# Ledger of designs, part 22: VH-VL binders against q9usg8r228to453

Target 1, 226 residues: q9usg8r228to453
Amino acid sequence: IPESAEWMNHLLEKVWPLINPEMFSSVADQIEDVMQASIPSFVENVRVASLDQGSHPVRVVSIRSLPSGEASESFSEKQASEAEHKDEPEQQRKQFYNFELCLAYHAKPVEDATSTSARASNLHLRIVFYPGIKGTVGFPLPIWVEIKGFVARIRFRCELMPEVPFLKNVTFSLMGLPELNVSAVPVAEGGVNIFGLPLISKFVNDAISAAANEYVSPKSMTIDLS
Key: E = the ipSAE of ESMFold2; O = the ipSAE of OpenDDE; V2 = 0.75 times the mean of E and O plus 0.25 times the DockQ between their complexes.

## First folded at step 5 (VH-VL)

Design s61 (framework fv_unasnemab)
Fold by ESMFold2-Fast, scan of step 5:
Parts: C-alpha cells; structure tokens; sequence
Structure s61 (fold): chain C 226 residues (1-226), chain A 125 residues (1-125), chain B 107 residues (1-107)
C-alpha cells in the first residue's frame, strides 16, 4: 500500500550528501562498459570521468511495506533454507524487513548555464569521447550530461541480525526500467558540434537504461553491512 | 500437498448472516496472506477481502461493495481463514473462493497461487 | 480504483491457432499484472505473473507482454485443453481488480 513520505523526504535531504560515493563509481563503471560496447567505429574509446549526485536530492514519492520475516521467502528460498539447516542441531533462520520505494528526481533550473558551480548542483555525468580509428588515441571530446529527471521503483530486502547494528545486509532490485530524461550540453561554447548533442543525449540515455537493466528484477544487488 | 478447503456456504435469506471457513494444509499458513475472491453465476472474478500475516499486524483490506458488512479474520493455530458476511444482499450470491497469495520477492510480485474449489452462497428469499 | 478492461469478451478459435487477449489498466500499473486460466467448473489457475513471468508448470505456448497500461496474453498454438476463460488481475494497489474475462471457445 503506498503512503505519504514527507517525513522521509526531510530525512533524505539531510542524508543525501552522506550517500556512499563508491556506489556511484560502480554505477559509472557499468554505464561506461555499456557505452564502450556500443561506440561506432570512428570512436576509439569512451569514459565516464565522473558521476556526481550534486546537492539537489531525489524525492521519495511513496513507500510501501511488503511481507517481512520468513513470509518474504519464495518457495524455492524456503526449500534452500530448510536444506541448509538440515544437518545443524540449531535452526538459524533469516529474518527480513522489506519495503518498496518510488523515487523521483527533477533537476533544479540552472539560472546561469555557463556557471559550472550552478550546473554541479544537479545530478550529472562528465563523459569523454575519444574519436579515432581502432588502435589509435584520439583527441578527447568532453561532454557534460545533465540528468533532467527520472522515476524509479525499487524494492529493498533488509536482512536482520540479532547483534548490533541489527542490519546484516540490504538487497535491492528495480521493478522495471526507470523513466529517464537526460540532456547533453557542451562544456564550453564554440568548441562542440551542437547538431550531435541530441544523438549523444540519446546514446547516453540508452546506455544508462541498459546499465539500470542489470538491476531490474529478478536481478539484484546486495550490500553487506556486517 | 498444498490445499485450501472452503466450507460454510448455503442458501440464506437477504439481511441474514453467514460465516465461511477455509482450512489450509501443506504450507506454513501463519506466514501467508489470504484472500477471498467471489464469482457470481456466469460472471467474472471479484476480489472481496485480504488478511495479512502476523508480521504485517493482521492488516485487512476490503472491496468497497462489502466494506462494513464483511469481516475477514484468521486463526493461525487451526490454519483457518474466515469470512463473516453480515447484511447479505441478493448481489452477494456467488461461488466464494479462498486463495493464498504467493510472493516472489525478486519480481516484487503478489499473485494468487493456490485456490480452493469454492463454496456456494445463494442469497434468496 | 484501478479499472481493468479486457478484450475481446469471447473469441472463437481452432486447435493450432494463435490467440491474443488484451488487458488495459485505467492507470499505470507498471508490470503488476497477473493472468489466470479458468476451466468450466474449476477454480482459476495462475498462468503468468509480473506481466511476463511464466508460472512453473505452465506450458511455454503461453506468454505475456506489456507494461504500464497495455498488456497482452498470447497462446502461440492453441491446444484442446486451452479452451477456457482467461482473466487479468492487477496487484499494484488495493482493491485488487480483475478484468472482465475472455472466453476462448471452439470454432
């Protein structure tokens, strides 16, 4: 059942700067791998130089509680757990706390588009294309990619443990591909072919969507906190 | 063998009450979310009510057509889910199915994976 | 409430035919759609969950597709045991709602 999340949004605004930057590095690497696999023959290499969350946070649109404890185990998971405990004198059952979040992001309007500081307040990527024939190192073409917005639905399974801090790990999965809108902009005026920017925007949008697909259900990622 | 067996249906006059029971076997009943779904003769399926597990505080949900008249409850010690039907109307005439909600965490999906054979309720004067 | 509109209400088909049934939600339900089969005098049986995930034990001739508001159930090569009614069901929010059903009958 979805519910109002205003209290969680206030908490998220405070926590947003504390989110682990290593998580973004892993995502950036995945996006880079997808882009590298899709570059045309006249581009030698592509790199994601940075992925920066900025100061403007995502918003929790809704939070929904899901079946928790042993009730959250699928039939196959219960079978595996029973088989695992078969030879043990003491039962060791997993306990879960589960929930689903709907997240939305909408970039804050940039008053001065030439200001790097103003642009950096929004979620963005810095991508570098290296044109050239395979086996040569081309002149770097840096592109600033702004994340204009997205909507994502994410499920979280939190495995509990009896010892402090009581949270052993968190597994998450996307409930479908996020809705995503990105915009490629030049890092400097007069140095970039603006006719190519819509194609670059589509290329990056497709790459981010493909990278996100690696976390779309039934695929998941687990973060070990213990 | 995973099984749901409904009972308690019958012929009843408008305005009266009837209690349906559903006995579960072959799975850990206390962990499962349970639903009642009805089907009027020759018509489609209509969801009636849901009761969640103890982990979800036995939360209940109802279709608007039955809210305030029907009460879903459960007895985990006996593996039974109940549907108490009050102020019955002719439009409540249907075959009532007891269902178990299966849950697949990795797809985030709830589905009705086990159904009983149903118990018939006929509301007529 | 989320309204589920199913079409057609009935379809006449022969063994070996490809049968397509559609289900439309009044608002986006993402992939939160299940498909059930009901044979005369029997309880419904789950065929597909999460719009496209085939339930264990269900023949591969059944497939589901779609996302958001528009969904499709396809039977690639109809078999004699497939003459039945089919229902879609959303689980995105309560109250849970079913489509009106599609009866697949012999031509």
Amino acid sequence: as target 1 above (226 residues)
Amino acid sequence: EVQLVESGGGLVQPGRSLRLSCTASGFTFSDAWMDWVRQAPGKGLEWVAEIRSKADSYATEYAASVKGRFTISRDDSKSIVYLQMNSLRTEDTALYYCTREGYDFWTGTDYMDVWGKGTTVTVSS
Amino acid sequence: DIQMTQSPSSVSASVGDRVTITCRASQSIYSDLNWYQQKPGKAPKLLIYYASSLQSGVPSRFSGSGSGTDFTLTISSLQPEDFASYFCQQWDSTPLTFGGGTKVEME
Scores: ipSAE 0.000, ipTM 0.463, lowest interface PAE 12.5, mean pLDDT 81

Design s62 (framework fv_cixutumumab; at its last look DockQ between E and O 0.37; V2 from the best seeds 0.00; counts 0 for: pae E 7.9 > 2)
Fold by OpenDDE, look of step 6:
Order: structure tokens, then sequence, then C-alpha cells
Structure s62 (fold): chain C 226 residues (1-226), chain A 123 residues (1-123), chain B 108 residues (1-108)
């Protein structure tokens, strides 16, 4: 691992548990929207109760700088760069920093799967199903979704500015759908791992994938930091 | 037109080191990753590692980790690959290649190749 | 790390269509580039990102992907297409570049 990746990993180890889970609220909402749009016929509604990163951090597998748009000979990148700089004097041209991150997450092994506290150390999603089946309508079914692992490659383009924080906006894009492994368990006494229930696990996996697909190349998201 | 010009053929003894150079001309050097790929006689292509001349960051294949050093000199637009503790199995043609990429598509490619440098390791 | 696998050899009749396939777990996440190599020459990029062709590459070359596979297709093979073809991508870790073992294409 490059030195820069090691540095980032050390930082993540310290910062990750300090992150307010509310920072992921938008992600949770997006997942919920997708789930609601694709709920099975036997489900009346589904809600994402929470998305929590836990204390076990993601790992930066690799980080690398990429050529700026101006230097790129690729058609798309060149066009984008030219479009951005078309009417600007050389001295006033926007500056960009491009880089790629490869992230990996592996859940920490939990000795006691029934321990909520132990499970909470890992990245997890809490969802609530409202079944539409006779006899169960109106009774919420809370589900704990544990993220067992994922791998994602993300590219970033940062628009630089001379003023603090030196970032005007950031554009990111996923390089393909992330590999995702999830496990769902009911939040009930004697909780049975429903990982073997392909329907729920697949539903959750598909929903997360669908949500992620909105950011998969050539799609991207730009965040204005100004 | 961008070209990669590599140094000449080398004949080395086992246990010695070889340093191959790759000079870029006709275009931007520092912005693009330079990869090194070797090919033993009658064998396939094998990626050894690469470097970003701009950042100085290098990435190596695990097989060569600790034995290969890739460097770059931006002032001369030249990348270098040094392989130490040479063995007979290191006899191969060594190529440098420029890695282009498309930011929005997310895929890399090696669009410019050197002509290769033959390194022969023999007693 | 993951590997890319190719058939070591395939043949095609002149004017016919041939598909060379590359398989590997990493191809589910990353696309592949394809390189043509003739004896005594450096490799030449022929396909990158789906079905993109560099300048100078004939349109009879095309690329595709499905699942954990990538394919190079030559529609209307010519005698000059006889060469070794290599697929290339990132491994599953994203830290290393990997090549397939290569496919020797013979034009009959």
Amino acid sequence: as target 1 above (226 residues)
Amino acid sequence: EVQLVQSGAEVKKPGSSVKVSCKASGGTFSSYWISWVRQAPGQGLEWMGGISPDSGTANYAQKFQGRVTITADKSTSTAYMELSSLRSEDTAVYYCAREGYDFWTGYDYMDVWGKGTTVTVSS
Amino acid sequence: SSELTQDPAVSVALGQTVRITCQGDSLSSYDASWYQQKPGQAPILVIYYKNNRPSGIPDRFSGSSSGNTASLTITGAQAEDEADYYCNSWDSSGNHVVFGGGTKLTVL
C-alpha cells in the first residue's frame, strides 16, 4: 500500500467512529426510496431506520493521482476540459485535481452474533418492513442488515480555488458497481439469521446496488463546497 | 505523435542489476502513468509495475516487490525500471507503456508502447 | 489478486467471425482493454472500454462484456489479423494490472 494510503487508513481509524451517522442520512434516504419503489407485493411498506458506520472503518486499498483534464488525451476528458476552459485565459483557468480511491470494507468478526453491541461495531443498516400478508399487516418487522464487505473504486475530480478550503466542488463517480456482501437478521429474541432467505437479502442487495448505480460511470455526482 | 524510446539491449550476469530507461517525446510526460511490462520468450505479457511521474508514486506487482524499482525524471521525461538480483528467468523483452485513461468512463488503457528492451541473463 | 484467463489458441476462416473471450472475477467490476501483438513487435491497443477503438484500428474489431467476461470480436477476419491477443484489466484488489494469458489467433 502506498504511503499515502497508509496515512489515510490511520486517519480513518481515528476519525471513523467519530463521524455522526446522520452524515449518511442522504444515503439512507436514497436506499429507502429505491426500496419503496421496488417493494414486493407482500410488503406494504419499507423504511430505513438508520445507517450506522460503526467503529470498524473502511480501508483505503489504493489511492492514485490521475492526469488533469487538460493533460488527458482521452476524448471525453478532453472535451470536458475544453468545455470548462473554452473562454478562459490561461492564467484564469480552473484547476482540477483528479484522483482515484479503491476502498474495501470487511466486517470485524463478531463472536456473539446475538450481541447488538458487537454487531454495532460494524457498518450496518436497520430497516423496517411492514408486511402486507394476512395477519401481519400493521406489525413492523425490524431487520438488521450487516454489511459483511464491499469493494468500491471511486474517482474524484476536485475543482480547486485559491480560498480556503481550496475546494470549490468535488465530482465523484463509481467505477462499476461496488461488490457487496450483506447479511440480514431479524431484530427479535433468538434472532434467526435470514441470510438464507434469499428474498430479503436479495431485495436489500438489489436496492443498494440500484442506489449505487446512480453514481456509476459515466454518471457522476458533484458536490458544491463553496 | 507521442513516442516512447527505450534503452538498448542488455546482457547481464546472474545476481547483477539492470536499469532500463524509457524516454517520452512528442507529448506530455508527467501527467500519465508509465507502466513496465515484460515478456519472456514464447510467454505472455506480465505487468511489473507503474509510476506516476507527476506524483512520484509507484505501484508494483507483488511478484517483483522488493526487487524492482521504478523511477521517473520529469526534467528529462524519462522513466526507469531497475531490476535487481537477476535470474535466468528474467530474460525477457521489457516494455514501457503509457497509460491513458478516461475519467468519466473509468477505464485505463496502454495506448503508447516502447519498442521493448531485450535483457538477457546468462552465466 | 485475481487472474484473467483466455483460451490459448483459436482459429478462424478468412472472412469469418471469431470471438476471443477473457474471463476473471475482476471483470465483473472493471472493463478490459485488448492488445494485438505480432511476432517481434510491441503490443498494440485495439479495444478499450466497451467498444472503443483507437485511431487506425479497423472497425471489424469490436469489444463487449458480460458478467465476469470480456470479449474481442473480429467480424470478417483478415489474414493480417493473425496474432496474439491479450486482455488486460485491474485485479480484484484494484492494486495491480493483470494480463490474460494471451490467445493465438490463426487465420485459415
Scores: ipSAE 0.046, ipTM 0.639, lowest interface PAE 3.7, mean pLDDT 86
Fold by ESMFold2-Fast, scan of step 5:
Structure s62 (fold): chain C 226 residues (1-226), chain A 123 residues (1-123), chain B 108 residues (1-108)
Amino acid sequence: as target 1 above (226 residues)
Amino acid sequence: EVQLVQSGAEVKKPGSSVKVSCKASGGTFSSYWISWVRQAPGQGLEWMGGISPDSGTANYAQKFQGRVTITADKSTSTAYMELSSLRSEDTAVYYCAREGYDFWTGYDYMDVWGKGTTVTVSS
Amino acid sequence: SSELTQDPAVSVALGQTVRITCQGDSLSSYDASWYQQKPGQAPILVIYYKNNRPSGIPDRFSGSSSGNTASLTITGAQAEDEADYYCNSWDSSGNHVVFGGGTKLTVL
């Protein structure tokens, strides 16, 4: 059943600008790795210089509770668990709190698109391309990539424990590839042919989508809090 | 490794009933649905129904509603399928299969199958 | 009428690629899973939810879906892949499981 998300959006508005951008370093590294694996022959190297959340927050569109008990484990997790514990007595049933979030993000309009400070209010990446043939030193070509918007559905499974801190781990999975729209603009004047910007936007969009695909259902990620 | 062990072959007369057992070992019994699927000689697979041992809830295919009863005993990790008013066309191999629910997709899959129980209905 | 339809037979040369298809209205709402059955043996699960393999299933097996059609693809078919293949899914009501009629794969 869907539940009110007003309190959560109020909290996000207050904490979003306070999040340390370095907390996104692992995500930035994964996006960089995917891009480097996909660079065309006329690009020697690519680097994600930063991933910054800006001051404009993600919005929780809806939150709904999901069934617990038998419904809390994936098919592959049950297979793996039984293989590992086949000779052990049946363990005490784990307690879970399960829910699904629908998240939406939309960038605020930027009146002066050439202003780095104005653009920094929105979620963005700073990417540096090194054009050239492999084995030659290319000059850096910096690109500003703004996340125009996304819509994502994420399922969370929280394993509870009786001892403090009462939360043992959190597992999450994306319920399909997020709808994602990005826009690339050159930071240095004369740095990029204007006809190349749509190709760069598509390249970055595809790379982010490919990175996200590693967490699309039935794939998941577990964060151990114990 | 998890196994589903089924009872032995049976020969029955038309109009009688048969009760086939399926014992789970080497894994969790109560957290999975146990489904029953039959296969007549030279024919395809046909789902009959299933049960959740934990809740006791059973679900039956429309064709078998009123003629099949599926039960489970958690203390012995055993599921049962009883088919009544047997006809010659009920001659088939009857399989039990473990039906796992996948939290992330919302779908059910049959990952472990018993070896099958041959039921022959003849006069 | 069958809820899920499969061609009765298909053949493939050793080392070549083959696609087995399953078609039904419910596949637009509920994805198919695939089972392999060899003579005298119980079925085994080879693909679930679009393109996921259980442990022990070779990576030459893959799944895909488009609209009301689901497909099982075997890339680089081996002799041991010769078997009957069944798709299954929920019926249109979402309350009952249904199987396709099965496809006999012959590896030449």
Scores: ipSAE 0.111, ipTM 0.554, lowest interface PAE 4.3, mean pLDDT 81
Fold by ESMFold2, look of step 6:
Structure s62 (fold): chain C 226 residues (1-226), chain A 123 residues (1-123), chain B 108 residues (1-108)
Amino acid sequence: as target 1 above (226 residues)
Amino acid sequence: EVQLVQSGAEVKKPGSSVKVSCKASGGTFSSYWISWVRQAPGQGLEWMGGISPDSGTANYAQKFQGRVTITADKSTSTAYMELSSLRSEDTAVYYCAREGYDFWTGYDYMDVWGKGTTVTVSS
Amino acid sequence: SSELTQDPAVSVALGQTVRITCQGDSLSSYDASWYQQKPGQAPILVIYYKNNRPSGIPDRFSGSSSGNTASLTITGAQAEDEADYYCNSWDSSGNHVVFGGGTKLTVL
């Protein structure tokens, strides 16, 4: 790991457990929506009860600066922008700071599948299935889903402005679908159908991937901070 | 029309250093990466490193880390590459190139190249 | 010594179609750009972002990609297309620029 990435990872070790899990509620809702659209008819409902980051942080694998301003435009945009600003000093043009971040996550090994404290240290979702016909009373079936790992490459385009906080817009985009590995984790011995756990794991994996796909290049999201 | 103008040919002794300049004209300079690529006689292209003039951040190929220093002067729109501890195998043409990318597609390219600076290392 | 692998040489008959390939693990994450170099000259960009051509590059040049492979195709090769061709991308870490070893195209 580069010296700079190690410093960032040390900071993440301190900050990660302090993040309020409610910051992820919109992500949990998106995953829930995808799952609800895909549940089979013998399941009445599915809910994401919680998404908790735990205490084992994501790690920064790499960060790199990207060309900014006119350099980050397409050829056609560059031609138009250069013509528009041909008589202007560079300091009067839109100012962007662009970078690429590669994040990796790997869950800590746990030996005790029944220990809440051991499993809670990893990134996880608690999902509740309600078996039964839609519109009827179903019995809750809680499932613990652990994120075993992921790798995501993200580009950020930060539009700068002269006023505090000096950021006007932040645009981000995923560079391909993240690599993602999830598993349903048994809570009690002998009570969990081992065939069902792989199916649940795939269902959740596909739902998270589908939610992430809404941000895969050339799709992006822009947050206006001004 | 954007153009990169490089300094003239150099003849150097082994163990010395060389500093090649690359001046941009006819366009913006500071928001692009400037990359340095060399080509030994009869050989392929070899990326040495690059710099973002705005941030001053330079990246170096691992082969050259510790021997190469890449800098930029925004006020003169000029990038510099200095290679130290020269050996005869450093005899090559040294190119600078402007590097851009398309944020929406995420792809990079070197769209403008200098004509190259021949550096000959001989005793 | 190269993360991007190209065949050292390829031949094509005048007027025929040729495909020059570039293979590397990083190409699943980063697309390649393609450069033409004639003897004694600086390289020029011929293809970027899969199949985009800079102004002045003939439409007989096209690019494609699939998985870990990028390809440069010249349809109806001309004598002036005889040159060295290099692919270029990021390495697998995303931190360094790499070139393929180059492919010498001979037009017969």
Scores: ipSAE 0.015, ipTM 0.587, lowest interface PAE 7.9, mean pLDDT 80
ESMFold2 (binder alone), look of step 6: mean pLDDT 88; pTM 0.917

Design s63 (framework fv_cixutumumab; at its last look DockQ between E and O 0.64; V2 from the best seeds 0.00; counts 0 for: pae E 9.5 > 2)
Fold by ESMFold2, look of step 6:
Structure s63 (fold): chain C 226 residues (1-226), chain A 123 residues (1-123), chain B 108 residues (1-108)
Amino acid sequence: as target 1 above (226 residues)
Amino acid sequence: EVQLVQSGAEVKKPGSSVKVSCKASGGTFSSYWISWVRQAPGQGLEWMGGISPDSGTANYAQKFQGRVTITADKSTSTAYMELSSLRSEDTAVYYCAREGYDFWTGTDYMDVWGKGTTVTVSS
Amino acid sequence: SSELTQDPAVSVALGQTVRITCQGDSLSWYDASWYQQKPGQAPILVIYYKNNRPSGIPDRFSGSSSGNTASLTITGAQAEDEADYYCNSWDSSGNHVVFGGGTKLTVL
C-alpha cells in the first residue's frame, strides 16, 4: 500500500466506529426497494431495518492519480474545449482532479457467532421478512445479514473553483460491479432453515449488486458542494 | 494538432546509458501523462513507465525499476527517459506517447505517439 | 492473470469481416484500447472503450466487450488494414499499463 493509503487507513480506524449509521439510510432504502421489487408472492413484504457499519473499517487498498483537466475529457469534449479556450492560457481552463480508490472489506471472525453483540462488530444489515400472502398481515421474521467481504473500485472527479471551499462538485463511478459476499445468520441459536438461509444470502447479494449497478460506469453520481 | 518529436537514433556500448527526449508541440502537455513504450525487433509493445509533468510523479514497470528514470520539464514541454546499464536485449525502438483518459467510460488511452527513437546496443 | 492474451495471427479475405480478441482478468475492471501498427511506423489509436473511434479512423472499425474479453471488429476488410493490432489496458492492480502480445492481420 502507498504511504498515503496507509495514512487514510489509520484515519478510518479512528473514524469508522464513530459514524452515525443513519447516514447510510438512503443506501438501505435503495436495497429495500430492489428487494421489494423481486420478492415472490408467498412473501408479503421485506424491509431493511438497518444498515450498520460496525467497528471494523473498510480498507483503502490503493489510491492513484488519474489524468486531469483537459486530459480527462472525451475526444469530442477535447475538440470543443480546445476550440472554446484556444485563446486562453492553459491555467485558465476548467480544473479537474481525478483519482481512483480501491476499497476492500473483510469481516473479522466472530468469537461467538450466536451473540448479537459479537455480530454487530462487522458490517451488517438487519432484514425483516414477512411471509404470507400479499395484502395480508405476515409474521415478522428477523434475519441478520453479514457482509463477509467486498472489493470495489471507484473513480472520483473533483471539479475545483477559485472560491472557498475550492471544491465545486465531486462525481464518482464504480469500475465494474463490486465483488460481494454476504451471509445470512440466524437470529436465534440453531434456527431451522425456514426460508432457506443460503437462498436468502443469494437474494440479498443480488439485491445489493443490482443497487450498486446504478452507479457503474458510465453511470455516475454527482454531489454539488458549491 | 499535437505532435511529439523525439531525439535521434543512438548507438551505445553495453553498460552505458542512453537518454531519449520527447518534445510536445501544438497542444496541452502538463495535464497529460507521458508514457514510454519500447519495441524490440520483431517483438510486441512493452510499457516502460510514465510521468505526470504537473506533479513530477513517475511510475515504472517492475522490469525496469532501478534502471530507468523518467523526468519532465514543463517549461520546455519535454519528457526524458534515461535507461542505464544497457544490454544487447535493450536494442529497440523507444516511443513516447501522450496518455489521457475518458472519465465517463473509465478508459485510458495513448492518443499521440512519437515517431520512435532507435537505440542499438552493440558489443 | 495480469497479462492480455491475443491470438498471434488472424487472416481475413478481402471485403470480409474479422474479429480480433483480447482476453485478460483486468478487463472486467478496466476497458481496453486498440492500436494499429504498420511495419516501420508508430502505433495509432483506432478504438477506445467499446466503440469510440478517434477522428480519421474509418467506421469499418468497431469494438465490443463481454466479461473479460475485448474485441476489435473490422467489417469489410481492406488491403490497407493489414497490420499488427494491440490491445492495451491497466493490470488488475491499476498500477501498470499492459499490452497484449499483438495480432498480425493478413488480408488475403
Scores: ipSAE 0.011, ipTM 0.594, lowest interface PAE 9.5, mean pLDDT 80
Fold by ESMFold2-Fast, scan of step 5:
Structure s63 (fold): chain C 226 residues (1-226), chain A 123 residues (1-123), chain B 108 residues (1-108)
Amino acid sequence: as target 1 above (226 residues)
Amino acid sequence: EVQLVQSGAEVKKPGSSVKVSCKASGGTFSSYWISWVRQAPGQGLEWMGGISPDSGTANYAQKFQGRVTITADKSTSTAYMELSSLRSEDTAVYYCAREGYDFWTGTDYMDVWGKGTTVTVSS
Amino acid sequence: SSELTQDPAVSVALGQTVRITCQGDSLSWYDASWYQQKPGQAPILVIYYKNNRPSGIPDRFSGSSSGNTASLTITGAQAEDEADYYCNSWDSSGNHVVFGGGTKLTVL
């Protein structure tokens, strides 16, 4: 059975609005790169102006500890580790602390959709499309994209070290492609043809999913903390 | 090559307990989980739980929580499964198996199996 | 509660290809392994980690997955492949191992 996540959700509610949005810049850049590669011929350029968490937090559905030792490695990593220790029989292998999070996000209903402040309470992207025909460019078209919801499972492998701060690095991976639902809304009247909004929503959803796929197992990312 | 050797067949009365042993020989015992899987006559495989001998951590299927206790003794490379409050529907072959795991894919696999211990509960 | 669903029985003619499927919500998050069991014997692992075969398992056995479905494929089925086949994976909580109900393969 997974451990209770209630205390973590209480902590997230307090901490979530305090997170610096600039910490998401690398994710925003990856989303932008995917979108730029996928733009239709009548769009010259696309930019992700910001990725902002808002005030409404993600929820931890569950957390569970995972086995350590040999269970911390993939089959390919086990083979590499065995080769590295072949000539050092007395050397100890690395120490790990492992866990898995199940995260869910559901946007809060916005009472006044014309209010930028009310809209910014939910996790969102600000995207700017530059319409154009080959060799020409039109005025920038700003689009607000709200994350309506997602479900993700993330595994973390934390390498421990005996010296302060005791945590050498963290490697993480998404367990399968996250479930994701986004909605594009116009920032100003006349800014976007209303019939184009579902196409923009699909385009952004596909781009976020493609960016997330770069972290889906067996792919992983390591953050060095030492 | 690692082998898992299980204790012999048992005949038990309803309400009693049974404790089955599984001794590993060859290979590494502590770095793998040992799982217990049962199979009633003509039925499918049912996971009961497992243990990490190295950490002593045990994990139980929801259906068996409160009735099953899985333990391990590293000094003898032996895992044990004790099932209490036996009923006629507990009549089954009980297997122990070495459980491996791929961290990043969540792949769980059981590559070495004991021959099974038949437990018959008769009234 | 989460479970893995398999068809109870399937038949294949000698030398033909058969596909046995395993379906469950947890398979969108976790990978399946496959076991062969003949009467009176313990199960034998035949596929793990998507499409890996343990030593001694013929190359006619292969695995695949898509969404919430995992498949075991046997190409050029032989008489000795007649057995019960089980899939396993973690449940949706990621905390318990679950087995599918099993598929009895008859080779005609």
Scores: ipSAE 0.382, ipTM 0.712, lowest interface PAE 3.1, mean pLDDT 83
Fold by OpenDDE, look of step 6:
Formats: C-alpha cells, structure tokens, sequence
Structure s63 (fold): chain C 226 residues (1-226), chain A 123 residues (1-123), chain B 108 residues (1-108)
C-alpha cells in the first residue's frame, strides 16, 4: 500500500466508528427505493431499517492523483480544448483535482454469528420485509444483511476555488459495479441463513447493484459544496 | 500538432547512468501524464513509469523502482527519465508518451509518442 | 500486479476479418487501449475505450470488451495492417501501467 493510502487507512481506523450512521441515510433510501420498485409478488413492501457502518473500517487499497484536467476530461474535448485554450491566461482556467480511490472492505470474522453485538461491528444493513399479496400486509420479517466484502473503484473530480473550503463541487463516478458479497440472515429466533435462498439473496444483491449502477461510469454524481 | 521530441541516441558503459529528455510542443503539457516505455530489440513494450507534471507525482514500475527517476519541468514542458546502474539488458529504445485519461469512461490512452531514444549499453 | 496476455501471432487473409484479444484481471475495471507498431516506428494509438478511434485511424479498426477481455477487430484487413499490436491498461492496483505481450499480425 502506498504511503498515502496507509496514512488514510490510519485516519479511517480512528474516524470510522465515530461517523454517524445517519450519514448513510441517503444511500439507504436509494437502496430502499430500488427494492420497493422490484419487490416480488409475494412481498407487499420492503423497508431499509438502517444502514450502519459498524466499527470495522473500509480500507483504501490504492489512491492516485490524476491529471488536473484543466482543459477537459474527455479525449475529444481535450483535443478541442488544446486548440481553443492555448492563449487563455492560467488565472482564468478552472482548477481541478482529480484522483482515483480503490476501496476494499472485508468483514471481521465473528466467533458467534448469532451475536448481534458481534455482527454490529461490521458493515450491515437491516431490512424489513412485509410479506403478503398486493394490498395485504403480513407480519414484518426483519432481515440482517451482513456485508462480507466489497471492492469499489471510484474516481473523483474536485473543482477548486480560492475560498474556504477550497472545494466548489465534487463529482464522483464508479469504475464499474462494485464487487459485493453479502449474507442475509433472519433476525427472528430460529431463523435460517437465507444466503442460500436464491430469491432473497439475489433480490438484495440486485437491488444494491442497481442502486450502484446509477453512479457507474459514464454516469456520475456531482455534489455542490459551495 | 502536438509533438514529443526526445534527446539523441546514447552509448553508455555498464554501471553508468543515462538521462533522456522529452520535450513537448504544440499542446498542453500539464494536463497529461508523461509515461516512459522501453522496447528491447525484438521484444515488446515495457512500461517504466510516468509523471504528472502538474502535481509532480511519479509512478514507477516495480521492476525499475529505485533505479529509475522521472522528473518534469513545467516551465520548459520537458520530462526526464534517468536510469542508473545500467546493464546490457537495458539496451533498448526508450519512448516517452503523452498519457491521457477520460474521467467519464475510466480509460487511459497514450495518444502522442516520441520517436524514441536508442540507448546502448556496452562494455 | 496483474498482467495482460495476448496471442503472440495471428494471421488474416487480405480483406478478411481478424480479432486480437487481450486478457487480464484489470480489464474488469479498466478498458484497454490498443497500439499499432510497425518495424522501426513508434507505436500508434488505434483504439481507446471500447470502440473509440483517434482521428486518422481507419474505421475498419474497432474495439470491444467482455468480462476480463478486450478485443481489437480489423474488418477487411489491408496489407498495411501488418504490424505488431499491443493492448494496454492499468494493472489491478491502479498504480501501474501494463502492456500485453504483443500480437504479430500477418496479412496473407
């Protein structure tokens, strides 16, 4: 791991458990929306009760700076910009900082898989299924979704400005769908690990993938920080 | 038209160092990486490393780590590659290439190449 | 670091179609660029990001990708297409650039 990545990992180790899980509420909502849009016929509704990062942090596998992209980020635009902006004063050019992160997560092995506290140390999603035929609501079925692992590559483009916080906006994009390994377990007593149940497992996996797909290149998301 | 002009051929003794220059003209220098790629006679292309002149950050292939130094001078739009402790196996044509990327597609490309610098290492 | 692999040599009859394939784990994350090199010359970029061609590259050159593979296709091979072709991408770590071993294309 590059020195810079190691530095970040040390920081993450300290900061990760301090992060308010509410920070991930938007992600949880997006997953919920996708799930609700694709619920099986025997399910009336599905909710994401919580998304919690636990105390075991994601790891930065790699970080690298990319060219500033002052002219353009696309091949065609760069070629065009080289012709057009040859004479533009440097002071009038937008400044960007571009970088790529590779993130990996591996859940910490837990000795007792039935221990909620032990499981809570890892990144997890709690979802609630409401079984029933459309128009009827059955008893809620809470499910614990443990994230066993994921790998994601993310590119960031930061538009810089001279005023604090020196960031005008940040655009990010996923370099392909993240690799994801999840395990779903019913919270109810006597529940059987449903990871082997193709329907629910696939449903959860597909939902997360579909949510992530909205940010996969060439798609992107821009956050205005100004 | 963007061009990369490299320094002339070098003949070196084993154990010595060589420094090859690559000057960019006709386009932007800071918005791209400059990569160094060598090719031994009858062999394939081998990436040695690259530098972002804008940030000054350089990356090196593991094979050359500690033996190659890549630098760039933004004021002269020139990149340099210095290879030390030369061996006969280092006899090759050394290319500099402008390496760009497409942020939205995640694609890297080397769209402009120098003509190459022949470095011969012989006793 | 991950490597890119290519067949060392392929042949195509004049006017026919040939596909050169590059395989590597990093291609699951990154698209490959393709380079043509003729004897005594520097490499030339012919394809980048799936099926994008730089200006001046004939439209008979095309690119594709699937899984951990990328392919360069020449539809209607010409005599001047005889050359070495290299695929290129980042390795799996994203810290290094890697080239395939190259494919020598012979036009018959």
Amino acid sequence: as target 1 above (226 residues)
Amino acid sequence: EVQLVQSGAEVKKPGSSVKVSCKASGGTFSSYWISWVRQAPGQGLEWMGGISPDSGTANYAQKFQGRVTITADKSTSTAYMELSSLRSEDTAVYYCAREGYDFWTGTDYMDVWGKGTTVTVSS
Amino acid sequence: SSELTQDPAVSVALGQTVRITCQGDSLSWYDASWYQQKPGQAPILVIYYKNNRPSGIPDRFSGSSSGNTASLTITGAQAEDEADYYCNSWDSSGNHVVFGGGTKLTVL
Scores: ipSAE 0.199, ipTM 0.725, lowest interface PAE 2.2, mean pLDDT 88
ESMFold2 (binder alone), look of step 6: mean pLDDT 88; pTM 0.920

